# Designs tried in a protein design chat: VHH binders against a5wdp0. Part 1

Every score and structure here is a prediction.

Target 1, 213 residues: a5wdp0
Amino acid sequence: MNKHNKSADALSLYLVTDSALCADKGLIETVLAAIDGGVTLVQLRDKHASDEALYTTACELKEAIAGRVPLVINDKVQIAHKAKLDGAHIGQGDLSVKQARNILGHDAWLGLSINTLAQLQQTHHHHLDLLDYVGLGPVFATATKQDHAEPIGLEGLSTLSKASVLPTVAIGGINHANARQVYQTGCHGIAVVSAICAADDPKQAAELLIAQR
Unless a header shows other numbers, all headers, positions and changes below count from the first letter of the chain; antibody chains are not in Kabat numbers.
F, E and O stand for the ipSAE by ESMFold2-Fast, ESMFold2 and OpenDDE, each averaged over both directions (binder to target, target to binder). V2 = 0.75 x the mean of E and O + 0.25 x the DockQ between their complexes.
[cut] marks letters that were taken out.

## First folded at step 5 (VHH)

Design p30
Fold by OpenDDE, look of step 7:
Structure p30 (fold): chain B 213 residues (1-213), chain A 122 residues (1-122)
Amino acid sequence: as target 1 above (213 residues)
Amino acid sequence: EVQLVESGGGLVQPGGSLRLSCAASGFTFSDYAMAWYRQAPGKGRELVAGIYSGGSTSYADSVKGRFTISRDNAKNTLYLQMNSLRPEDTAVYYCAAVDYDEWEGRPYEDYWGQGTLVTVSS
């Protein structure tokens, strides 16, 4: 398997899968089309699937991607290891960064979601050598529920991106309407879900997003 | 079928304590962030406390130091220990399962209980 360079450029267009949104066209087909369109990293995410189902999907997706771009999994570090994925992305409330790194090994991608400057600082102090990138966000949030973490906005993203010594990918509510502004903050990449997964043409959707960089 | 059933509410004097429970079923409890909300008469629903799947917690400023949220994944149960209760804590307390999609910046899935009434009065 070709080892991917863990560069900031690999985060340029980060696709997070959604099984429901991809159901009509097919998950694998959508991902491959998106890669053809310029996606540089794929994260398998399915909060409702069993571990067995996720493992199966992970293996199928890995085979289909065929080393074109890194494939990571959301939260399920053990599945990443078992399926020999390129890595995993974890949140603040998941297993520790150290535990994840121990499971994945030295060469695997490991990303961490960050929502605040304090979390970023803590990450710099304790986990700098264990992480490959950080997800910053959510940048945007829907107005429907204010009970979740407050979006950091473009200004917050700019602040965190400048403060980060690790490569950064923006997360949360990013689409074709705001991608350019997100890229302009200095963040190395953008993570998208529905903008590609729900698109009639995932390839074109990806092309239009990466063109805003 | 997803169910969240709150219990433990009642009448208590100021300065008293109460422990709420929320029994969850019909979904993978351990994968969800859980939260307590409350709605006082004439007011909107507000977040009281949250606990992530990994166990990290958050609290509204008004209840910090007095309330403690916890969970038992083996029992699929969420708890809220309420100490030093005040009249302003009077409300219907709701249990919620929250699945926030951080990549979309929106909630992916929410489940709510029917609520349990807590009345703090002398």
Scores: ipSAE 0.042, ipTM 0.460, lowest interface PAE 3.4, mean pLDDT 91
Fold by ESMFold2, look of step 7:
Structure p30 (fold): chain B 213 residues (1-213), chain A 122 residues (1-122)
Amino acid sequence: as target 1 above (213 residues)
Amino acid sequence: EVQLVESGGGLVQPGGSLRLSCAASGFTFSDYAMAWYRQAPGKGRELVAGIYSGGSTSYADSVKGRFTISRDNAKNTLYLQMNSLRPEDTAVYYCAAVDYDEWEGRPYEDYWGQGTLVTVSS
């Protein structure tokens, strides 16, 4: 995938996997149903899998998706390279953007998580040519006595989306009850996990989410 | 290998005190929020107390004023001082290391201990 051919439309409904939430129906079955329902990009994430198991899953998922949508991996840039995935998404504490791009090559998708205006500005100054999109969040958070960081909220999302020169996907706590409001901030897409992975009918869940765009 | 090992449980009379410890290894303890949970027979697991990596604490209403959570980052150890114990405090107490899932916008308990039994009975 050439960077000039990439479209922000691929971010419209961005599915992030969770193997435990998919266990009842199966990971591959959940992802394929979700794509049938309107998912436009899939990120493979398994918080606890070994690298060997994750590589095997990446290869199986790539084969099953068969190029219908881009398949990226969370954090594990070397696995994306070895499995010839379409790219990766990294956080602020992972490999540097330059290292990730060097491993992935020019054509692969590369995204970066952003949660402050300072991080966005730093990205624009230092990494703009190396990234295809930014993930903005967390937009919402569940109540927790352990949370010492605040979500950016819809206002924060709107501010970051308007400031970004890169395509944007909204991250964090997004589901059917709030997706319309998230799209209305002007971000290019939304990322979801449990809204699809834990749904009784992943295809329908995806349809209901994308209909809010 | 990540391990959380609780100790200090046992049988104690109502009104007594116990101090629980949780020895952590295999991860960077100072980066994690830590929590104590408990599970009484026939009940679900409930949050008792939490402590952020920066030291801020929180408590369930049922234990406020009686229990104190603390941590020693130099020793990779989490503590729970339990005073004025009551029969309803009888439970298996679990240590947990808590991380954050940015994609879901919620915390999750990344690591759990095996638990230590506290029995409060005459």
Scores: ipSAE 0.490, ipTM 0.837, lowest interface PAE 1.6, mean pLDDT 90

## First folded at step 18 (VHH)

Design k3
Fold by OpenDDE, look of step 18:
Parts: C-alpha cells; sequence; structure tokens
Structure k3 (fold): chain B 213 residues (1-213), chain A 122 residues (1-122)
C-alpha cells in the first residue's frame, strides 16, 4: 500500500490542506502546485466536511497526486484505510496509537501530535514501534485572552526535537517568516497550512519555504 | 445560534461534591475542545479543566485529582465532576467551546456560557 520510504526527509515540507483557503484556486490545483514547489508530504484535513465528502475528496486527491508524495489524512483513520491512503495523523485523545495502527496496517504512515516532553517520553515507551513520526507543537500560536494555546516556542521545539527518537515535524503557526528558525532547531520538517493554501502562488510559496531548510 | 448552558451549580459544604453540566447547541460539538473555567469577582478567569475532541484531558494544578472533565458527544454535553470541594473552589464556573487549529496555532473562535455559581461554605 505504501510505496514511499518513511524517511525524515519526507517530512521536510509538510502541507496540511484547508478547503476554505484553497477554494479560489481549487484544493487539488493548490496541492499539485505546492508539490511542484517542493512539498514532500500532504495531509488532507477538513474538520467541517462530512466523512462521505472527505472520502470523496481523499480519493480525488490521491488520484491527482499519483504517488508523487505521501498522502495522509488528519484523524480519520478509517477513511485512510477505505480510500487506501498512505496513512494518517492522529492527535492526543483520538484513537489510540494501537488502534490506529491496527486499522492502517503495518506499512501505512502514522503520525502523532506531541505537545509536551512527558507525552514524548510516554510515546517512546509505549508506541515507538507503531509510529513513523511525531508532530511537535504548537510552536507558535496567536495570542488569545484565555490562553487556549500553549505554544512551546523555538526553545521548546528544540528540546523536543533533540529528545525525539522519531522523525519530527514542527506544527503550529509556521510560515515564511519563521520557517528558517524552525528548521534550525533540528526538526526534520515543517507543517504549513495558510502559508501555502492562502498564497497567490502556491508553487512559489512552497519553493520559498523549502529553500529555508 | 451557538448556545452553551451550564447547570449543576449551587451551595455545598467543604468536602462535598457537585457535578456540572454544559449543554451545547448550534455548532458541531464533536469538533470542538471543551473546557471549564472559573472566575471570582475582580480576578482573572482561570482554566479548571480541558477536554479535547478525542477525549484527552488536562487540569488546573489546584483541581488535579479532585475534578474530572468528561464529554458525551451524543448528547452534546460536557461535564465537570467536582469532588472534595474546598472553599477556594468558590467561583462562577463557565463552560467554553474552543475552535482551535493546532496546525495554524490559531483559535478561530470560542463560545462561552453564562456561568453557574458554585459556593463552598460551611
Amino acid sequence: as target 1 above (213 residues)
Amino acid sequence: EVKLVESGGGLVQPGGSLRLSCAASGFTFREYRMAWYRQTPGKQRDLVADIYKGGYTKYGDSVKGRFTISRDNTKNTVYLQMNSLKPEDTAVYYCTAIDYDEWEGRTYGDYWGQGTQVTVSS
């Protein structure tokens, strides 16, 4: 099922889709342009779509990508399995890592969001053989009055990246202004959303990001 | 229309228990983080407990081991079980729904209930 090497380099430029942001140019068109620009992995995400709609989009996107880069889906492990995607990314509190792995099978990509060092350590102890990579973050977050987000910052990212025995992708608020600093922490890759999805030229946007590595 | 309605507050003696409920409507409940905050007059609103869409939880330091947050997506309801209550737990407790994107590091919105008074006194 998975024909891609699960290397750290595959995480170099990690595109997370946003249907709303891609609406003007088209989701598929944006993704393909971004891949042309240097995106190395694509995550399909649409938290507002029905599972049926998401499945349809997954199939269309998979066909369009045509195996150029891995395609994973956010959270919806069953859809990944049904649509024969390359894998899935799950967050804390979602399906257990074991459950997700059982659904996806041995060869599929499985990523896990990590927010703290304690979570990383627990992951190493219990799930090391079941995961292919970890997302570390959020690195950056918009200021909120209620402080809903607890960003780890560049220092936190550096700490987690160094502690991780799994390939790492930085998550949260990453864009052209901070990508270089993120790469310098030792993290293997960066995950971006609006930096590419909302760009006038997704290809160029991707090129400019990956050039900062 | 987004609506959060808290219930279950009241007066209780130290060492007692209360269970708060928050009934949500007007949004896709299962996709939101839900949390309980509390506030006393003249002070900032503080996090009591947080539950992610998948069920992961975190708690304020002062309530760890005593309070439990849970959610029922079939009922669009989040709960706060409060045990071993202390006078310092006296506050207005607010339910909130948080639309947070971890990939963007952005909160797109948060909704709040009107709050429910919890008073712990002998």
Scores: ipSAE 0.622, ipTM 0.924, lowest interface PAE 0.6, mean pLDDT 93
Fold by ESMFold2, fold request of step 21:
Structure k3 (fold): chain B 213 residues (1-213), chain A 122 residues (1-122)
Amino acid sequence: as target 1 above (213 residues)
Amino acid sequence: EVKLVESGGGLVQPGGSLRLSCAASGFTFREYRMAWYRQTPGKQRDLVADIYKGGYTKYGDSVKGRFTISRDNTKNTVYLQMNSLKPEDTAVYYCTAIDYDEWEGRTYGDYWGQGTQVTVSS
């Protein structure tokens, strides 16, 4: 695939998986139900899985999704390549954007996490033609006693969204209670985890979220 | 078993420099937010520096411009470069690994090292 086929609309409702939250219903069942409900892109993420287990899951998900929406993986660019996934999402401290693009090839999805205007400006200056989208956040966050909350908030999200020349997906603490406000900042989509993965009815959860767009 | 082992503390003169290291094991290092905190006797722990999974850093007001946090995911190690040290920087410095999920915007818990003493005195 090439960049002409990578529409910002694919970011509209961006599901990030969590195998533990999906344990009762099963990961595959949750993802397929969520797609039926309006999820437009799936990111495979499992914080605790070995690379071998993650590769196996990636292959199973790819087959189950059967091309209905893009499937990307969090951080593990080599697994995306090996399993022929649609792409990857990386953070600031991960593989460099250039290295990730080299592994994935010209046509794959590649996204980058952005927390600050300075990071966005560096991305525009150095990596613009290598990325398909940026993830902006965390929009909302809850801190423990021993650390500080760092959320950018709706105002920060609006500022970054307006400044970005790349498509944007909002990240962090997004759920049914705040999704409409997040969409209203002008970002192209929202990323959710527990709002769908922990829902009794993932299809309905996805329907209710995308309806807020 | 999660282990955080600090090193590099010691006695240094005002204006001097130290580099603290924290070697981590027993968890997937690259997935964790890492931080340095410090504590003087009779006071609460203060955040010194913070580094997120995605590379974003944050500093306490009293150390901005003098201290730099960094990480090496290939060595499972977080560092604190401390320059222009002042007597007020005297404290026990703790390395912390924080189970932070940027996609959920949530902290699930934390692990602490035993601490390393930094003393700034002539």
Scores: ipSAE 0.545, ipTM 0.843, lowest interface PAE 1.5, mean pLDDT 89
Fold by ESMFold2, look of step 18:
Structure k3 (fold): chain B 213 residues (1-213), chain A 122 residues (1-122)
Amino acid sequence: as target 1 above (213 residues)
Amino acid sequence: EVKLVESGGGLVQPGGSLRLSCAASGFTFREYRMAWYRQTPGKQRDLVADIYKGGYTKYGDSVKGRFTISRDNTKNTVYLQMNSLKPEDTAVYYCTAIDYDEWEGRTYGDYWGQGTQVTVSS
């Protein structure tokens, strides 16, 4: 049986992993300390790992977390299925929402990244019953001097959060300096990477972030 | 060594179409955000279109509805379909590959091709 309700509260402090940033302390140690500090959901993400390595890590992390919080994987829906993770998060690209839900089954978490109001409207029209939450962003970003990317900002986040009928997690450039402002836009949670993964004390980092809610 | 090679430019009449291609090598193509920029002599480079790893696309205001960016991860190629071309679209078009981490909100670097000329005139 699934121990975790698919409540918006699970998005409150959403940790996204980065194995390289965790190297000194270890990925599992970092995640467990962060959960002790108030992380409510963990996404396994390793941009550079092979599928084989990612599957092994998924299994180890699932056992270590032991059901304390939901564990989802970034992009690799088949790995979520094979490792019996709690779900996955996908982007607007390669795998369709319908295909992802078909692989994961009815009960698993499924989230989708949203960058624009048009994408949110399409999601509401076509995928509402298939998703558990949306990720809104990037809220903050640093571009190269060629100005490749422009973030949606706090105003954009507030607009999307208020328009969404699904629970929302804010994505992109979120840390201790801006987390309070992000929560104040009305999103249900924040996603962080280096704010916890690179912290000297991941438990304390998580405590300080969730306290800004 | 990272290489981006644009092709498909040329001379076309107003109202015509062109398809630009950018062949990429030397990096993990599917993990990169890809974009097209253009530059008229004496002006700054402007975003034409970009496409994120996850498939989200963004277009410059002057090309919305006329241009379509796409990618083929099996061929390591990004495309720009250019329809209803106008003289104002005359420029050198550059392909870029952007090492962007949307969860961190950080760009770690970018690569640029040498460009392909598009000329729209009677």
Scores: ipSAE 0.535, ipTM 0.832, lowest interface PAE 1.5, mean pLDDT 89
Fold by ESMFold2, fold request of step 21:
Structure k3 (fold): chain B 213 residues (1-213), chain A 122 residues (1-122)
Amino acid sequence: as target 1 above (213 residues)
Amino acid sequence: EVKLVESGGGLVQPGGSLRLSCAASGFTFREYRMAWYRQTPGKQRDLVADIYKGGYTKYGDSVKGRFTISRDNTKNTVYLQMNSLKPEDTAVYYCTAIDYDEWEGRTYGDYWGQGTQVTVSS
């Protein structure tokens, strides 16, 4: 597989996996169908898997995808390196952007989750040359038993997207009902989980989402 | 097995300070939203403080400006610094881990510690 171009176009429809939601149809089958439908980047994520199991899955997915789109992993930067994935996505935490880039090398994808304007400004000042994109969110959240008004909403997303000098992917609660509105804020792409992973037809689900761009 | 173990409670004079700790194990700590709740007998548990994966915090109205939640992902520990304590702060304080999925914008559930008693009296 050749080196992927790190263009913002790769963020257009960003699939994040959920092994439990894919269990009945199969993770690999779901991902391949979604790519056929227009997914432009895949992130492997399984919060509950052991590192050993996650590494095995990463290798299987890499082989199945066969370089058609970039494959990144959530959080587990060392696994991305060991399995020779196309990159990783990390959140705010104790794994620094500098450490992640050092492990991955210059050419790999590296993305960072951003929730506030303050985090975006810090990223611009300290990490700009180390990152390929930022994930902005959560845009939407499902109701809880109490008001946890944590989502940034479409207005917050628009503000962050306009302020970002890096390519942007919108994260959190995105589905067929809201994807067009999300794209219209000016972000470069949308990230989805259940909108594809839980769909009866992942290929069609991806087609319907990318058509809203 | 998820385990949340609170410590640092006790008896303190009004105006005093305490620091609560919650040691966590059995899950990937830095991926979870963490919170402190408190309960007096016969009442529902009230949110005291909330800290998100990315470090954002929210506070209950009655503790804002007096309490500070923080986390140390290297020690899998969440803290509650309680200053300017009042008799009304007397309660059992519970640590919680909230299974929040930022990519889906969804809360799947939560886990609770056994609690630690804080008593503010002279």
Scores: ipSAE 0.508, ipTM 0.835, lowest interface PAE 1.5, mean pLDDT 88
Fold by OpenDDE, fold request of step 21:
Structure k3 (fold): chain B 213 residues (1-213), chain A 122 residues (1-122)
Amino acid sequence: as target 1 above (213 residues)
Amino acid sequence: EVKLVESGGGLVQPGGSLRLSCAASGFTFREYRMAWYRQTPGKQRDLVADIYKGGYTKYGDSVKGRFTISRDNTKNTVYLQMNSLKPEDTAVYYCTAIDYDEWEGRTYGDYWGQGTQVTVSS
């Protein structure tokens, strides 16, 4: 089913969609423009959509992308399977990695968010053969209240990236101002949301990001 | 309107157990990180337990092995099972919902309950 090469380069510019931010220009239009600009992987995410609506959007987006880049979905592994997407990305505590893999099948993309070195180590020990990449972060974070998870920063990202056996994509607060520094850590790719979704010109936004690699 | 209502607090003897509940309404519960904090008069609020939207949990060092946070998305409720309670656990316990986007590394907001008093005393 999945014909895309699961290489680190595929993570170079990872677009995570936001339906609200893309509303003015249109989700599909934004994504396609971003792909034209250099996006290498697209993750469909909609926090407010029903599963039915998300499925519909997934199918439409898949058709529009037409195999140019992998399309994965955030968290909703069953929708990925049903809509025959290229894969899914899950967070800590969501579906178990094993369960997700069983649903998606062997060939699908499966990514996991990693927040700590301990998590990465555990992942290596238990799930190395089940995952295709890991998201590392959040690299940057807005000021959160006391005792919330602190961002790992560039130093943390560097540490995790070096420690990772799997391809890595940086997650959290990545934009045009910090993309270069993120790439310099050795992380294979960057995941962005508003930097592209909220841009007046998504294509140009993508071009400017990937140029920093 | 967002609402968080804590319950289950009270007076217990050392070594006793309590189960706190936090009923949430007015937002998409399953999309939020939930947490319990506690505060004593004159001190800052401290994280007791955190549960991600996916169910991953994190605990304060002082409560590890004794407290368990869980959530039921079908009931829009987060729980805190507190076992082996100590006098040091005496505090007002607050439930919070955190609107966090991991991909943006951004907290868009948080909501708090009014708190429930937990007193551990012989």
Scores: ipSAE 0.701, ipTM 0.939, lowest interface PAE 0.5, mean pLDDT 93

Design k3
Fold by OpenDDE, fold request of step 21:
Structure k3 (fold): chain B 213 residues (1-213), chain A 122 residues (1-122)
Amino acid sequence: as target 1 above (213 residues)
Amino acid sequence: EVKLVESGGGLVQPGGSLRLSCAASGFTFREYRMAWYRQTPGKQRDLVADIYKGGYTKYGDSVKGRFTISRDNTKNTVYLQMNSLKPEDTAVYYCTAIDYDEWEGRTYGDYWGQGTQVTVSS
């Protein structure tokens, strides 16, 4: 497998897949088109698939991407290892960062979702050498019930991105309407889902996003 | 059909303990955030504790250090261990499942239990 440089630039346009949204065009086709458009990292995510199905998809996607960009998987560290993916992204409270790193090995990508400054500080103190990047968010959130998690907003993102000693990717509600503002915060990259997965032209969608950087 | 069934509520003296359980069915439990809320008559429903799909927990300020939320994905159950109970903890406690996508920053929906009464009184 092609070794990728774990630089901040690799996070510039981070695609998170959605099987349902990609169903019409096909997951593989959508991802490849998006890469042609400027996607720099792909995260395989499927909330509804069995582990077996996810493994199969991971292998197919890996083969199709052919080392052009890093391929990581959301949460399923064991699948990443088994399928020899480039890495994984985990959330707070998931498999411990240490355990994930042990499973993936030294060279694999490991990302962690960060929601607060306190979490970021803790990460710096305890896991700095084990992580390759952090996801910061959610930056934007749809107006739901008052008691749900509040988005950090652009100001929050700016604060966290400046505080981070690790490469950063913005997470949550990012699309063509707000990508430029997100890039302007100093965050190294943006993670998108529907903006590309649901686009009629995933390549063009990706081009339009990365052009805002 | 989505179902959340709460149990474990009741009457307890100040300083006592209760353990609430919420058994879930009809959806992929491991993919949902789970939370406990409480409500007293005439007041707003307040967050008591929140547990992410990965196990990260958050607590309301009034219950920090006394309450513990946990989940067992093998049993599709979320728990609320309530220690050092106070009269002000008296409320109907509700279990909720939240379909939240952090990458989209979107909540697609939530489900609620029927609630269980907790009464703390001497």
Scores: ipSAE 0.689, ipTM 0.937, lowest interface PAE 0.5, mean pLDDT 93

